# Designs tried in a protein design chat: VHH binders against Cell division control protein 45 homolog. Part 10

Target 1, 359 residues: Cell division control protein 45 homolog, of Saccharolobus solfataricus (q980j6)
Amino acid sequence: MVKRNSKEIVMEVFLGEPNNQEIREVVRNVYSKDNLCLSAYYSIEPILFSFIISKNTKNSFTLSFIPEECETQIRLDANGKWIIDNKKKYFLGQNSFCSYLPITAEDVLPIVSCIITSTILDRRSLSEWELETIREMEKFDMTIEKNLKIPAYKTLPAFLSLMFSLDPYIPGISGNRENAISLIREVNASEISKLEDLNESQLNTLLFRIISTIVKENPKFTRDDIITDRFFYLDYDILELAFSLIYSFDTIGSNEILQFVLSSSYAEALISRFRQTLSKGFSINSIENKQSYYIVETSNLTSPLLAQIILLQLQKIRRDKMIVIRDNDRLFTSRFFIPSVKKEGLIKIDDRVKNLIGI
Key: E = the ipSAE of ESMFold2; O = the ipSAE of OpenDDE; V2 = 0.75 times the mean of E and O plus 0.25 times the DockQ between their complexes.

## First folded at step 1 (VHH)

Design v6 (framework vhh_vobarilizumab_d1)
Fold by ESMFold2-Fast, scan of step 1:
Structure v6 (fold): chain B 359 residues (1-359), chain A 121 residues (1-121)
Amino acid sequence: as target 1 above (359 residues)
Amino acid sequence: EVQLVESGGGLVQPGGSLRLSCAASGFTFSSYAMAWYRQAPGKGRELVAGIYSGGSTYYADSVKGRFTISRDNAKNTLYLQMNSLRPEDTAVYYCARDSGYTVKIFESDYWGQGTLVTVSS
């Protein structure tokens, strides 16, 4: 009887690149379990993955956010993502957990949304494995094209796509309707023009202006960071949907993710809510660096997680402390930053919460 | 295997009309932007017209108002309706699949064999 597998020992010593076919088999086995207890960390990606699997579990499904409570585990550490099943550890690198799920017509939208959300939260590009996985979805109403990484450019006037851009965050333009319109006018385009209506000269001028604006705050930003693979399910922009999921998860809670997994048509409600919030305009007005947290003043942007995404691009913070939004004299965060507090959505930081989280 | 086959070229008098067709196979036609290019003797290839997957169109200044690009996704076919033809429109016309880069005006990754259009009296 061998109590420890030699493959497990090798994985502990040499992480290497993920064995994607082996991980797919492991996920397939987890997906088909009659009784599944799954321990996950509290974030959008593990929750999406867990809820998709729960739809296929025959007898019982338990999701726990307590480490090591369940025999099957979804983990994140400094090296990347792990699946642990039957005491064996499988390293995924940065690959989304959802990139290993069986692709079905019913689950295409939640799976691709999870993969794109993963890239946003990890601040990375798609892996070759993830791109191949998404290409398999083309048979299920998915379309792939290379274009600008700005949301909903097929359905919105270009100025709104610029205004609604959170990653990349375009200083002075993101959240600012007047400046977004002015930029479109500067390239001699109509205010109602979509990106597809711009000629080569207009597109090149627009691209130059966007990159020049971003590199002032982020000198590593390049053309390859904004010209990327873009994904659409019917008329839904998956980038826009991913940010809509982040927003609702952060401000309302995990039940929004469950509703989306159970009914892909819920995407419309998520996108409409997010667009309504962004259409008011938004800004980040100030940041204070405290010992245990950052305090961020915003106009209209009430999501601590979206504020983190913006501020990381502006190089104003590190990913080392929780984000707290100041609304007048009130301080708010979300369960994403304090998962030990079992309250969904925005959490007011008062003396009770400070005592609970040890600050 | 990606394949593009052009047809509809021929001899036409100045002021006349021709309709070019391009039959596409080996890929999901509806997911790609498509374009028409032309090459006259002694000249490089030039972009004439393009159509994005969503149906919006681009035209070179030399043909705008005279040429109309269209697509039939059910038939995997691209069309170029050429009206008010001029001697300077004489060229081999090529159907092309866009590489997926819409930031540049149509960077093509696959090309057809071409169809000859001659505008002469």
Scores: ipSAE 0.000, ipTM 0.116, lowest interface PAE 19.5, mean pLDDT 85

Design v7 (from v2 with T97R Y98G T99P I100S E101L V102F G103E D104Y K105L V106T T107D I108S; framework vhh_vobarilizumab_d1)
Fold by ESMFold2-Fast, scan of step 1:
Structure v7 (fold): chain B 359 residues (1-359), chain A 122 residues (1-122)
Amino acid sequence: as target 1 above (359 residues)
Amino acid sequence: EVQLVESGGGLVQPGGSLRLSCAASGFTFSSYAMAWYRQAPGKGRELVAGIYSGGSTYYADSVKGRFTISRDNAKNTLYLQMNSLRPEDTAVYYCARGPSLFEYLTDSYDYWGQGTLVTVSS
């Protein structure tokens, strides 16, 4: 049922399968420390994980992005994810660090958001361990159902869910209000119809049109890539929330993640901001392949990380170079691509920044 | 644990009316499509009516124009209003939870109630 890639198979053969119960015990011990220093790599998942733990730390908490500064370390290498604690190394494979956190009513929303965000950034499906972890959250107002992988289909008209879809990116429809509305009209549905309001014939026609459109750019795309487990916490679509977190992390910085972890109601601000940006429409207008980076010209979606997510689906780039957004001959990236630069949000690439990062 | 409890069945004369109720517990009722099925003596179960979480409805041709399915999400209750009843409507009526839109399309349901008997005879 779960598709295994060659890298995952190699990791299982040479590094062994994650000992999930042992890792859970290690994370519980880290979570319970009164004084905690964490060294982490700069990315949204380790930052979410660290901030969730910080809420339980009584005396002192330090998060460092300097390798080896702290005794407890969260690392990523070519093989996958590692926790290092008391000089012992624990291999997680591709499993989210957050899938090992104690599940509490207070932290369900940030924990599940972390896990789903991890799958988006890793370009993978949930592992069996991660899915079982999320199932345990059903006692804390989580609901799981199988449905289309399009955002907020319970609360938005279907055309907006299509327009706002970034993964899967639906060529010609994602970011295009007119074309999204036109597709709903083509299946003989009302513009105000939600996905649940479509009859069997309308839904099957819509699904066929979406898949046929995507496979033109990505021949490997299948029904199983769009019909997935979908997760809701109260009225929050976790897929929409995960993209909202990615957007704000990329364009504003890690403080947006901290605000969310400290107050789950901040999810409303994150989602509102993201919807406001997407409702303007968006497009990828050009791609230039340079030796050390890709230059991407976009309309209205000035997020290097989201541009990467779209372009990987279109098979126009590889995950081998930083993404740079061009705006009227000004070049921007984000700290995700240049983590040695301590400035967060959108970073203008000038001669000083080029010298700092060696490009 | 998911539970569905039907009520409202009984004996009624041809041309009469009955209202069936299904009380749901153990899940977020408003998030699921719900359906009524029936099983007549000597026949298999057949879908009578369905209602999606958003309120959109489906009816079998045999009952269209006579039966009305509705839901009250605040009370976690599903209803079937049966009008102009015929002897052929005699069956045990079952409440069912549809797990998702896609499983509804395959006529697959996770959970069924105990059933309530409807007899239409003079």
Scores: ipSAE 0.000, ipTM 0.137, lowest interface PAE 14.8, mean pLDDT 86

Design v8 (framework vhh_vobarilizumab_d1)
Fold by ESMFold2-Fast, scan of step 1:
Structure v8 (fold): chain B 359 residues (1-359), chain A 121 residues (1-121)
Amino acid sequence: as target 1 above (359 residues)
Amino acid sequence: EVQLVESGGGLVQPGGSLRLSCAASGSIFSDYAMAWYRQAPGKGRELVAGITSGGSTYYADSVKGRFTISRDNAKNTLYLQMNSLRPEDTAVYYCAAYESGTVTIQYFDYWGQGTLVTVSS
């Protein structure tokens, strides 16, 4: 069985391996500039990267989402990621831009969050370069362990970790408190049990149930997709934090990313907000395939980008059109899908917006 | 919109050589990454060789040292020089192009119709 991430690895090899040491030197040069103008495509990862660098610029920092406006550029094409600096082009493959930043105690949390967010949005696993970069962070309170790819399993009852799982999306269990609790009871565990409280037999039964549920919609899903490297900074689960960043970026805007970069304690507000939303339960109720977009009806989860992440796993859409959420009689998308519209967070689709995006 | 047309396939004896061509029309060829895939009877498509817009090349282990990929941007043409051909190289060979600017989970945006290569006496 070949996993989808192997296609992205092959694309990276097809274009040649990134010269990671050269790219690191380029990024260090950019990081140390007193005056920096940076052109980036509109997405959470380049914005995170840009804001981290902005903390180190002394005289002036400009972030533009207009292609070619600045001499230093962050680009994405069908093959992967590029940095352009001093008229030279540097191919990163799928590696996160943030994996090339200097690792400091101050920036560990935003850097690792950017790397993990990159893997989620790219629908891939960490590269060896990215994993080595994160291992360097162990000297700054990073912990790496092998465990289940479900959020916050050290701090939450296991049923909440299952309920809050968006990647992997567990059909019938993700977003459904009653079904998540029932699954924990089926393995003869207490409702308040954390993952660490389960014995080997309970854990194996739980794993079998999760995998068998997911493979009905995604036949390529295997044990290696759920038992992964897991990353913690102090008490923060970086997977949970990455989804919290995606959620706030998509629904509120890029200022949430800036606040997080400027103050690591803002992570708590991001996580709390996301947990409040997920704890209400959520579902994907219907999908309509239109010429220029998908219309998705959801309960309680009004994030177009998170809906895309779920629906790609269910193999119900392709990554070829914008996602529009229908809430009663209202249609919403976000700037991630219509980056030329200079409005942050959720964007109501009205006649003006339809004209701007050509639909 | 781009169209890819492969040519140069045919019957060749083991140890022989063959040169495949892929003519591109419709869009700016020089901006594309290009690749050769092959599909043997009863098997899935296998990536054989690739070349970026900048000229960097990739080869599958099964063909490394025997096949050479090249491009001519002035002629909008991709080539595959196949040397020391083996019966195992018998397949339909496909040209593929990958345009810039959009993110997809699929490898290539465009495929040709294919050209059959048979290595047999």
Scores: ipSAE 0.000, ipTM 0.141, lowest interface PAE 18.1, mean pLDDT 84

Design v9 (framework vhh_vobarilizumab_d1)
Fold by ESMFold2-Fast, scan of step 1:
Structure v9 (fold): chain B 359 residues (1-359), chain A 120 residues (1-120)
Amino acid sequence: as target 1 above (359 residues)
Amino acid sequence: EVQLVESGGGLVQPGGSLRLSCAASGFTFSSYAMAWYRQAPGKGRELVAGIYSGGSTYYADSVKGRFTISRDNAKNTLYLQMNSLRPEDTAVYYCATDRWGSYLEGFDYWGQGTLVTVSS
């Protein structure tokens, strides 16, 4: 068919695959500037990228969330990610901006955290380029292994790793301590057993139950979505750290990302805060679909962005509207969903805020 | 620890039949999902058939209705009965399982393979 061939040629010519070496050179030049003004969209990945670069800026660094205010720009559109520098546009596809940063011992943890966070928010797997970039980090205390995509399985009892799993969200198990413990008992393991303590029969039964449970709400879910490459930097589980960053960014703001970039030990504070929140248990109790927003009633997880991540997996919403959390009788959103508002973290929706955001 | 040894490959004419066997040792065979993969010359490995410890089976569309996977837990042996063989079935066939024993789409443990050639 002439139509299929011409369409493929047009896409190849127009956007193409990312020229990864050219993009790396552009990022290297931006990274080395003594004075940098950077315009970015308000999200954790471009902010993390910006703050990593800022550590190497000698004289002045400005981060703006106003489009086109700065000479260097980080953009997202329907096709993917772009860097604009010196009036030239560079297409990254879906690749994380951070996958093009120079790999140094001091920046490995924030760079890999950015890449993994990018895959969570984009709802995608690592690209070949990103995986090769992470493999370069093995010389800087990165460990790569194949295992279950559940958080902190090396350090937590298995039931807590199940309870704390947000992607994949395990219906009835995630956020539910009693059901997570019951599943571990059902496979004849003790409550204190870690994943590594399970024998082959126990692990087999556990994996079958997890996949069967998820598939009921998400029929496209496969083994490759749960048996994945897992990344550890020293003792940090990068998946757990990525969700900890998402949580603090959403509920507190971009300063949490800055503290993390400036000190890798801040990862401990981020993880501790997140675990404290999840250990209380959590649930999504109801969803209301309004014209310009979703109202999501939750228990103990007041994070609009994490609620979106869960509900997209359950196929209960689309990525088309603002997420509003109802916590008791209060309505909250975050700057991620209303980026033109200068207030960061959780934003209580009152009549003034409704007028400001047009709902 | 885990050992998988395939046998039963050979030369057969189109339309013929072969039965492959895989002898397993070093793990609790009855609790593991088991699979047959194949790799044709110049191609990647593909999943042909799988059998889960819970009794379910999977077949690739290209072999469905022609191949039958089965297991004998008392003998720790996996079988693949191949009927109505085609030249396109020519490949090295591998017995495989993973460390999870509960899914058929990936493998940590492979046998050395057995060659099946379908030719006139």
Scores: ipSAE 0.000, ipTM 0.128, lowest interface PAE 18.2, mean pLDDT 85

## First folded at step 2 (VHH; framework vhh_rezetamig_d1)

Design r4b (from r4 with S32G; at its last look DockQ between E and O 0.01; V2 from the best seeds 0.00; counts 0 for: pae E 19.3 > 2, placed apart)
Fold by ESMFold2, look of step 2:
Structure r4b (fold): chain B 359 residues (1-359), chain A 125 residues (1-125)
Amino acid sequence: as target 1 above (359 residues)
Amino acid sequence: QLQLQESGPGLVKPSETLSLTCTVSGGSISSGSYYWGWIRQPPGKGLEWIGHIYYSGSTYYNPSLENRVTISVDTSKNQFSLKLSSVTAADTAVYYCAKTEYIVTGGDTVTYDYRGQGTLVTVSS
């Protein structure tokens, strides 16, 4: 119980549906500044948002991860997402910051990738506002369809698409070449066929097998969790690109995001790196629940953030502690989970880091 | 204490490739928060940023040079390198290797927080 006083009541923000037009106007004002200082939290979505804006800043641009250092601030709390500008707060609800950016041909790929990344990290569906925003991109040849939430289902052999599925993570299939091939044979499809080419009978058999496998770990999983809106632009599968961005952001750092924002063709490097990693096979072997962190034993899956995404979907963890990966004798996390250490990408858990964060 | 040392030929013929190596001591290139880069100062002119590399191999180059520049890293030797192809007299400069932890926008200006001593490279026939 929170005891009220008159100052506390005056400062209380009433939550509700976002005022999308007002937020769009604030973002346009920020976007148009000649000089911009922007404070953001260390995560891929606010970083994408900030870098897209920086391309329009004519004189100076500063991105700070120190809270409240700048008058323009991008925040996340338990209630949702906020923009603060000139001491005024604007509530976005769950909507991606990027869904309020001006849409230009140059920025279609970064913006849509940001919105889809946001849904992956937040473990949510697109809002109607976000979907309307993406539909505005159809004039730039964005393709939209309802289909499988499985990466690269139009371009890769089906077993690779299944191997590469992280959300949903399919127990026994994800990261496992032999079992992915066996599943494709079970639905009477060629192992080199694309998932897009499945007929209705094959698709229903595949969905039944996937759902029945996942429901053993997560009873809430349904058909609605594996059939979703899919987006394609410049021959990129935006879902696959979003996971590729998360991987490189988490394992390497924020300069990967800048390179992508500055040049859309950098998407090919992101996707190639991610596919090469996943093609070796990967596994999540065990989870230890410690007081201040989870230790997740993996093989060839080195992103703590991706491990968190997988384990949340499987209902094996809560979003309450940092993720520490154990791979052989190596123990590490990433800057996403301990941004105060100020090392981009993966952070080895050594005596210095243990002392800083108390583990 | 971190030390950066440039090495390579001081004289390069026109149309050939300029090649320099930076050896890092007293610290590790793999530290993750740092970009490892090259800057130069032509005679009588200001500093010019060439490019930088993250330890993972990701690169960003000055747009005016990008079609001639390659920067690479060898984490096992704790070294990074510069190759500048098709050089002319305009490429005569003192070349520095450098470290920074700042985010680079799309402009030409990059802030570096540590540099080597520099090495003069002269392009002449």
Scores: ipSAE 0.000, ipTM 0.140, lowest interface PAE 19.3, mean pLDDT 83
Fold by OpenDDE, look of step 2:
Structure r4b (fold): chain B 359 residues (1-359), chain A 125 residues (1-125)
Amino acid sequence: as target 1 above (359 residues)
Amino acid sequence: QLQLQESGPGLVKPSETLSLTCTVSGGSISSGSYYWGWIRQPPGKGLEWIGHIYYSGSTYYNPSLENRVTISVDTSKNQFSLKLSSVTAADTAVYYCAKTEYIVTGGDTVTYDYRGQGTLVTVSS
């Protein structure tokens, strides 16, 4: 179908599957440039992608959040993700930008974290291409296993894993220490037991309880949504790391992502911060629906993106609206939702910001 | 106003080479960072992208036609041309020359801001 307008005629046909091999080569070429200017939209995935490339750029690297400022661009539109280089557009569909990067031992952690973070924020499963890419990391000692989608179940007591679970959010359990402990007791396990310490009967009972709880809020939730491929590298749970990245990105800014990309050991700091915060417990107390945004009152949850993830799972909000957190008398949001603001991290909603975003 | 005009034979025999020329007026091919390309529409079918050439001479072809397609540019004449070899009845179509800012891959989409009126090329013995 051909659409005509005063400036451009568009021949629109069905968008096929991404040419993954071609895209990989394009990314390799971009990756090998001595000097690179890259335009990206303000989000954690494109920033991870950009910083990984920057680490390997020989000379100058410029990251711009202004569209079309650079010759090389990564974009998101209604159809999906795109890479533009030298006036050529490459369609990526829903695949993470990072899934096309060269895989090195040094970059395994940020690449896999990038892919998983993308799936969490996009509210999608891994594509076949992404999964294939991750499987290539097995040669670098990436481990893959099917298990419960609760964070850090190999290192933490099960009640903490449950308490820290954000995707999926478990109503009454996530963010609630007492109820999480109670659930473990209900399955006749010690409160200090890890998931791996549970026998088959206990595990089945636990799964039943979790699924039954979630289904009340989300009737479409199934066992396959909670039993998933889990990825571990350098003793890190990639799911937990992804949550930690989102949290730090949202509350502090892109510098946290840069530090992580430059030094894998920084992952420990990210996870530590995340655990420290969530260990205090958290809750969503109220939601106020405004015309162009939500006001969410939370307890000890300062990340608008994490709040969004939870509320989407609860089917309480629409994805296209900004999340504003109410903390006492303060209203704040994330630059994620207002990329025109140059300040990163949490943005206080004042009159200047209101005027800027037209609310 | 920029205008594109296709020219060439309307009839080509099977196995021969289809040759078309696009004459650009109202603007220079060498002015700006655009691709100059060809698209076609077979009878009863949708538009198909054939390929494009950059003013510097860099070419990009539809993979399905790549082995048979040659696009060239003559900046002195402000023209660019299409050659399609080993034609069959399947190559019967209205052929258009077009100007585009981007070449799209990974999907069957092409954007252009100018297009010629088109010329019918029939492949018949």
Scores: ipSAE 0.006, ipTM 0.246, lowest interface PAE 12.3, mean pLDDT 89
ESMFold2 (binder alone), look of step 2: mean pLDDT 80; pTM 0.816

Design r9b (from r9 with S32G; at its last look DockQ between E and O 0.14; V2 from the best seeds 0.00; counts 0 for: pae E 13.9 > 2, grease 24.22 > 24.2, placed apart)
Fold by ESMFold2, look of step 2:
Structure r9b (fold): chain B 359 residues (1-359), chain A 125 residues (1-125)
Amino acid sequence: as target 1 above (359 residues)
Amino acid sequence: QLQLQESGPGLVKPSETLSLTCTVSGGSISSGSYYWGWIRQPPGKGLEWIGHIYYSGSTYYNPSLENRVTISVDTSKNQFSLKLSSVTAADTAVYYCATSYEKITVDSGSYYDYRGQGTLVTVSS
C-alpha cells in the first residue's frame, strides 16, 4: 500500500522527469563558451539548437556529426534527449533542446520555431516546460491562442490553408485545390474567406467534415489533434514556418537552417518556397512496404520527411524504415534518412546509392 | 578515437548462417550517428554495401541480400551485428563494419569516415 519511499521517489524523479533548472544552467554554460565543439545527430532540431548557440561564440564553433568527438554532445536514445557536457549527462526527456536556450529578442523566432518543429517531428504535444518557455516570449510580442492546427488560418484563403495542411493531413483535401474549394463552399463560405473569419456554424461543420474524413484512415484522431495552441510572432504563423523549415531542411539542406538562424527575415523565403511548392498540388498515391524501406509514390511531394510525417499520422507506416519517394521516374530520399551519404538535401537513388543503401 | 572491430568465425559452411559482431570503442553506438553498417569486398571485386541500422533499430538492406540479412544493435554492449543466412561460396569476402561521421563548422565543413580493419569470412563448400 505504501507506493513511495525516499529512494524510489528520488529514482522516479531523476529517471522520469527532467531537472529543467539544471539543464537550463548547463545550456547557459555551453552558450557562453568562447570556443565550442558540439557533437550532434543529423536532425533539424539539434542543428537549429547548435546554430543558435553559434551566434554567441566569439572564436571557434564546430558542429560535428561524429559521435563523441566533442566534449559537448547532443544525443537522442530510446529514453529521450540528452545533453552531455564534460562527461556529465543531463536528461531532457522529450523536451526540445531549444526550450533551454536563453531567450533574447533576436532569437525568439528561431527558438520558438525549433520547439514547434521538434513537436512536429516527434509527433507529440508541447510539454508544460516548453509551453512555459514559449509564454516567456510574450514579452517580445509573441501571441498565443487556441485555434485550428491548420497553417496560415489568419492570412490565406481558407481553401489554401486546408490545401497546405500536412499534419493533420486531410485525405482528398490536402494538396487538392479543387476539393479544398469544394469543402469551403459546403460550409457556405466563399473561396476567398479566411478560416479565421468563419462563424461558429461554419467552423463546426468544417471540423466535422475534417475529423470524419481523417477518422476513416486513423480512428484514433480526435478534436485534440486539430484544436491546439497556436503561436504568432512578427505576423509569422509558427506552425506554417515550422513546416517550411522542415521542407527546406529536407529538400535543400542544413545551410537553409543556418541562413534562417542568422537572419530571421529569411523566414519569408522559407514560407514563400513552401507555399509555391504546395500550390501546385500534390498527392500520395501508394506505399510499398519493403523490408528496409518504404517506397512512397507521390506527385509533387518532394520531401521524404514530410511524407513520413503524413503517413505516420495516417497510420500507414511505422517509424522504422527510411522513406524513398517515387515521383514519375524519379526515385530519391533525403540526407535525414541516409546521413551516411554526405550530400545535403535530396539524394537521387542511382546505382552507387542503391548499393550503399540496398535499393 | 572511435574504433570499430569485427569479430566472428572466419569459416562458415554452405547453407549455414554467417554471424559477425562489431564492437565499438572510443565512442557510444547511440551517439549522434544515424547508421552503423556492414560492407563486404569479395575477392577481386569492389566494395558491396550489405546494410545499416540506425540507433533507433530501423534497418536498411541491399535488395540483393535483403531476404538473407539481419542487422541488429545491442546498445548495452556497444555492439552491432550481422547475420547472413543460407550462405554460399559467393558470400566469401572481407567483411567490414562501418559508420560515417560528418561535421559542420560555421566557416567550413569537414568530413570523416570510419571503418573496421575487416575480417575475412570464407564459405567452404
Scores: ipSAE 0.000, ipTM 0.209, lowest interface PAE 13.9, mean pLDDT 83
Fold by OpenDDE, look of step 2:
Structure r9b (fold): chain B 359 residues (1-359), chain A 125 residues (1-125)
Amino acid sequence: as target 1 above (359 residues)
Amino acid sequence: QLQLQESGPGLVKPSETLSLTCTVSGGSISSGSYYWGWIRQPPGKGLEWIGHIYYSGSTYYNPSLENRVTISVDTSKNQFSLKLSSVTAADTAVYYCATSYEKITVDSGSYYDYRGQGTLVTVSS
């Protein structure tokens, strides 16, 4: 009885560059399914991707956070992002799932928001593929311009844009209304001036001040990190929208994302909520390093993901550790960090949760 | 084991409001599931998703029924309910309450982790 050692041909998936055209076709095929079950990990990007697909599904759609439950799967591992369909694996590298979606006028806003959100959370720049995808949206009146990476600089006074800046976080300015106003005054501009109202000299001075401030915390910060491609669609600043999405996702849950995908006008509500919260000011007050997580004391910043973004920029934390927010006597985290918890929004860390996560 | 049981009138007159309650046992509505939902199956037809309520209290309804549907939760009773207004003969169906822990279902409701036995509601004059 010759025990045939079934040599599991571990096909070394040569992690080469993504075959972008092939992946697009796969995604298109997924769109065409009458009934779709999609397994995804719990994060904003895969959820956005999934809901966008759901809009185009003819019959039924199910999103599952159980990795192997569905025939179609989107995954993240140490090597990067994957799509699995019909037992075939496709490597995406670092590219956003959404960058492979068919682009329609209706889906431009959620797709571009998805891509930008991914870059923010992944702490990376746009890939060439992603940028090419966004450029294709110009035919749908997407606008691209190089400018400061501060939110809503076309619609808000410059001091508010600075105050609302999360990426990059500007130490002493972000979250601080008085200091933001002071900075605008320092460049001899009116307090109600928009960025577009500033002359070249004022802009240069402003940039110098911002960069000088950030470099003290992050010596690797450069002008290229703050002057970047900015994306606008339907009068929305995609950067601001991305922050708003992250905030709502983290604090409320996937339903907010679903509403946004189903109705683009819901973007206004997301942004309004975001602005309302940040307009009160915010701060990172302290961080406590625990073995497997950080306790972060914040003022008026209840989103663990946004806190993470800030703290990463400040070079104060590692990316692989959970963020716990202390709000008065309560500790909160996000399902993002504890995907095994079957709750969305802010998760109160009680004894039950502690036991579940082993802390 | 989590159990769901539908209750309510089996007969509703046209133009009236259909009201059903789902009683949850073997677990708490506040601690477990992603969402609590309702689905129905008209005679000779497939399952139709009606809507669900998230643990956060947010609701999501089938667009075709959105104007007539209200789903709510009573945590004190460990129940959640369905109201469907302005019913017609087309609303005759077996109604199921359902829940899922790790799934979000859109449009069909076919992938709930748990569902009740169902209750027939007939709309007749």
Scores: ipSAE 0.172, ipTM 0.548, lowest interface PAE 1.2, mean pLDDT 89
ESMFold2 (binder alone), look of step 2: mean pLDDT 81; pTM 0.838

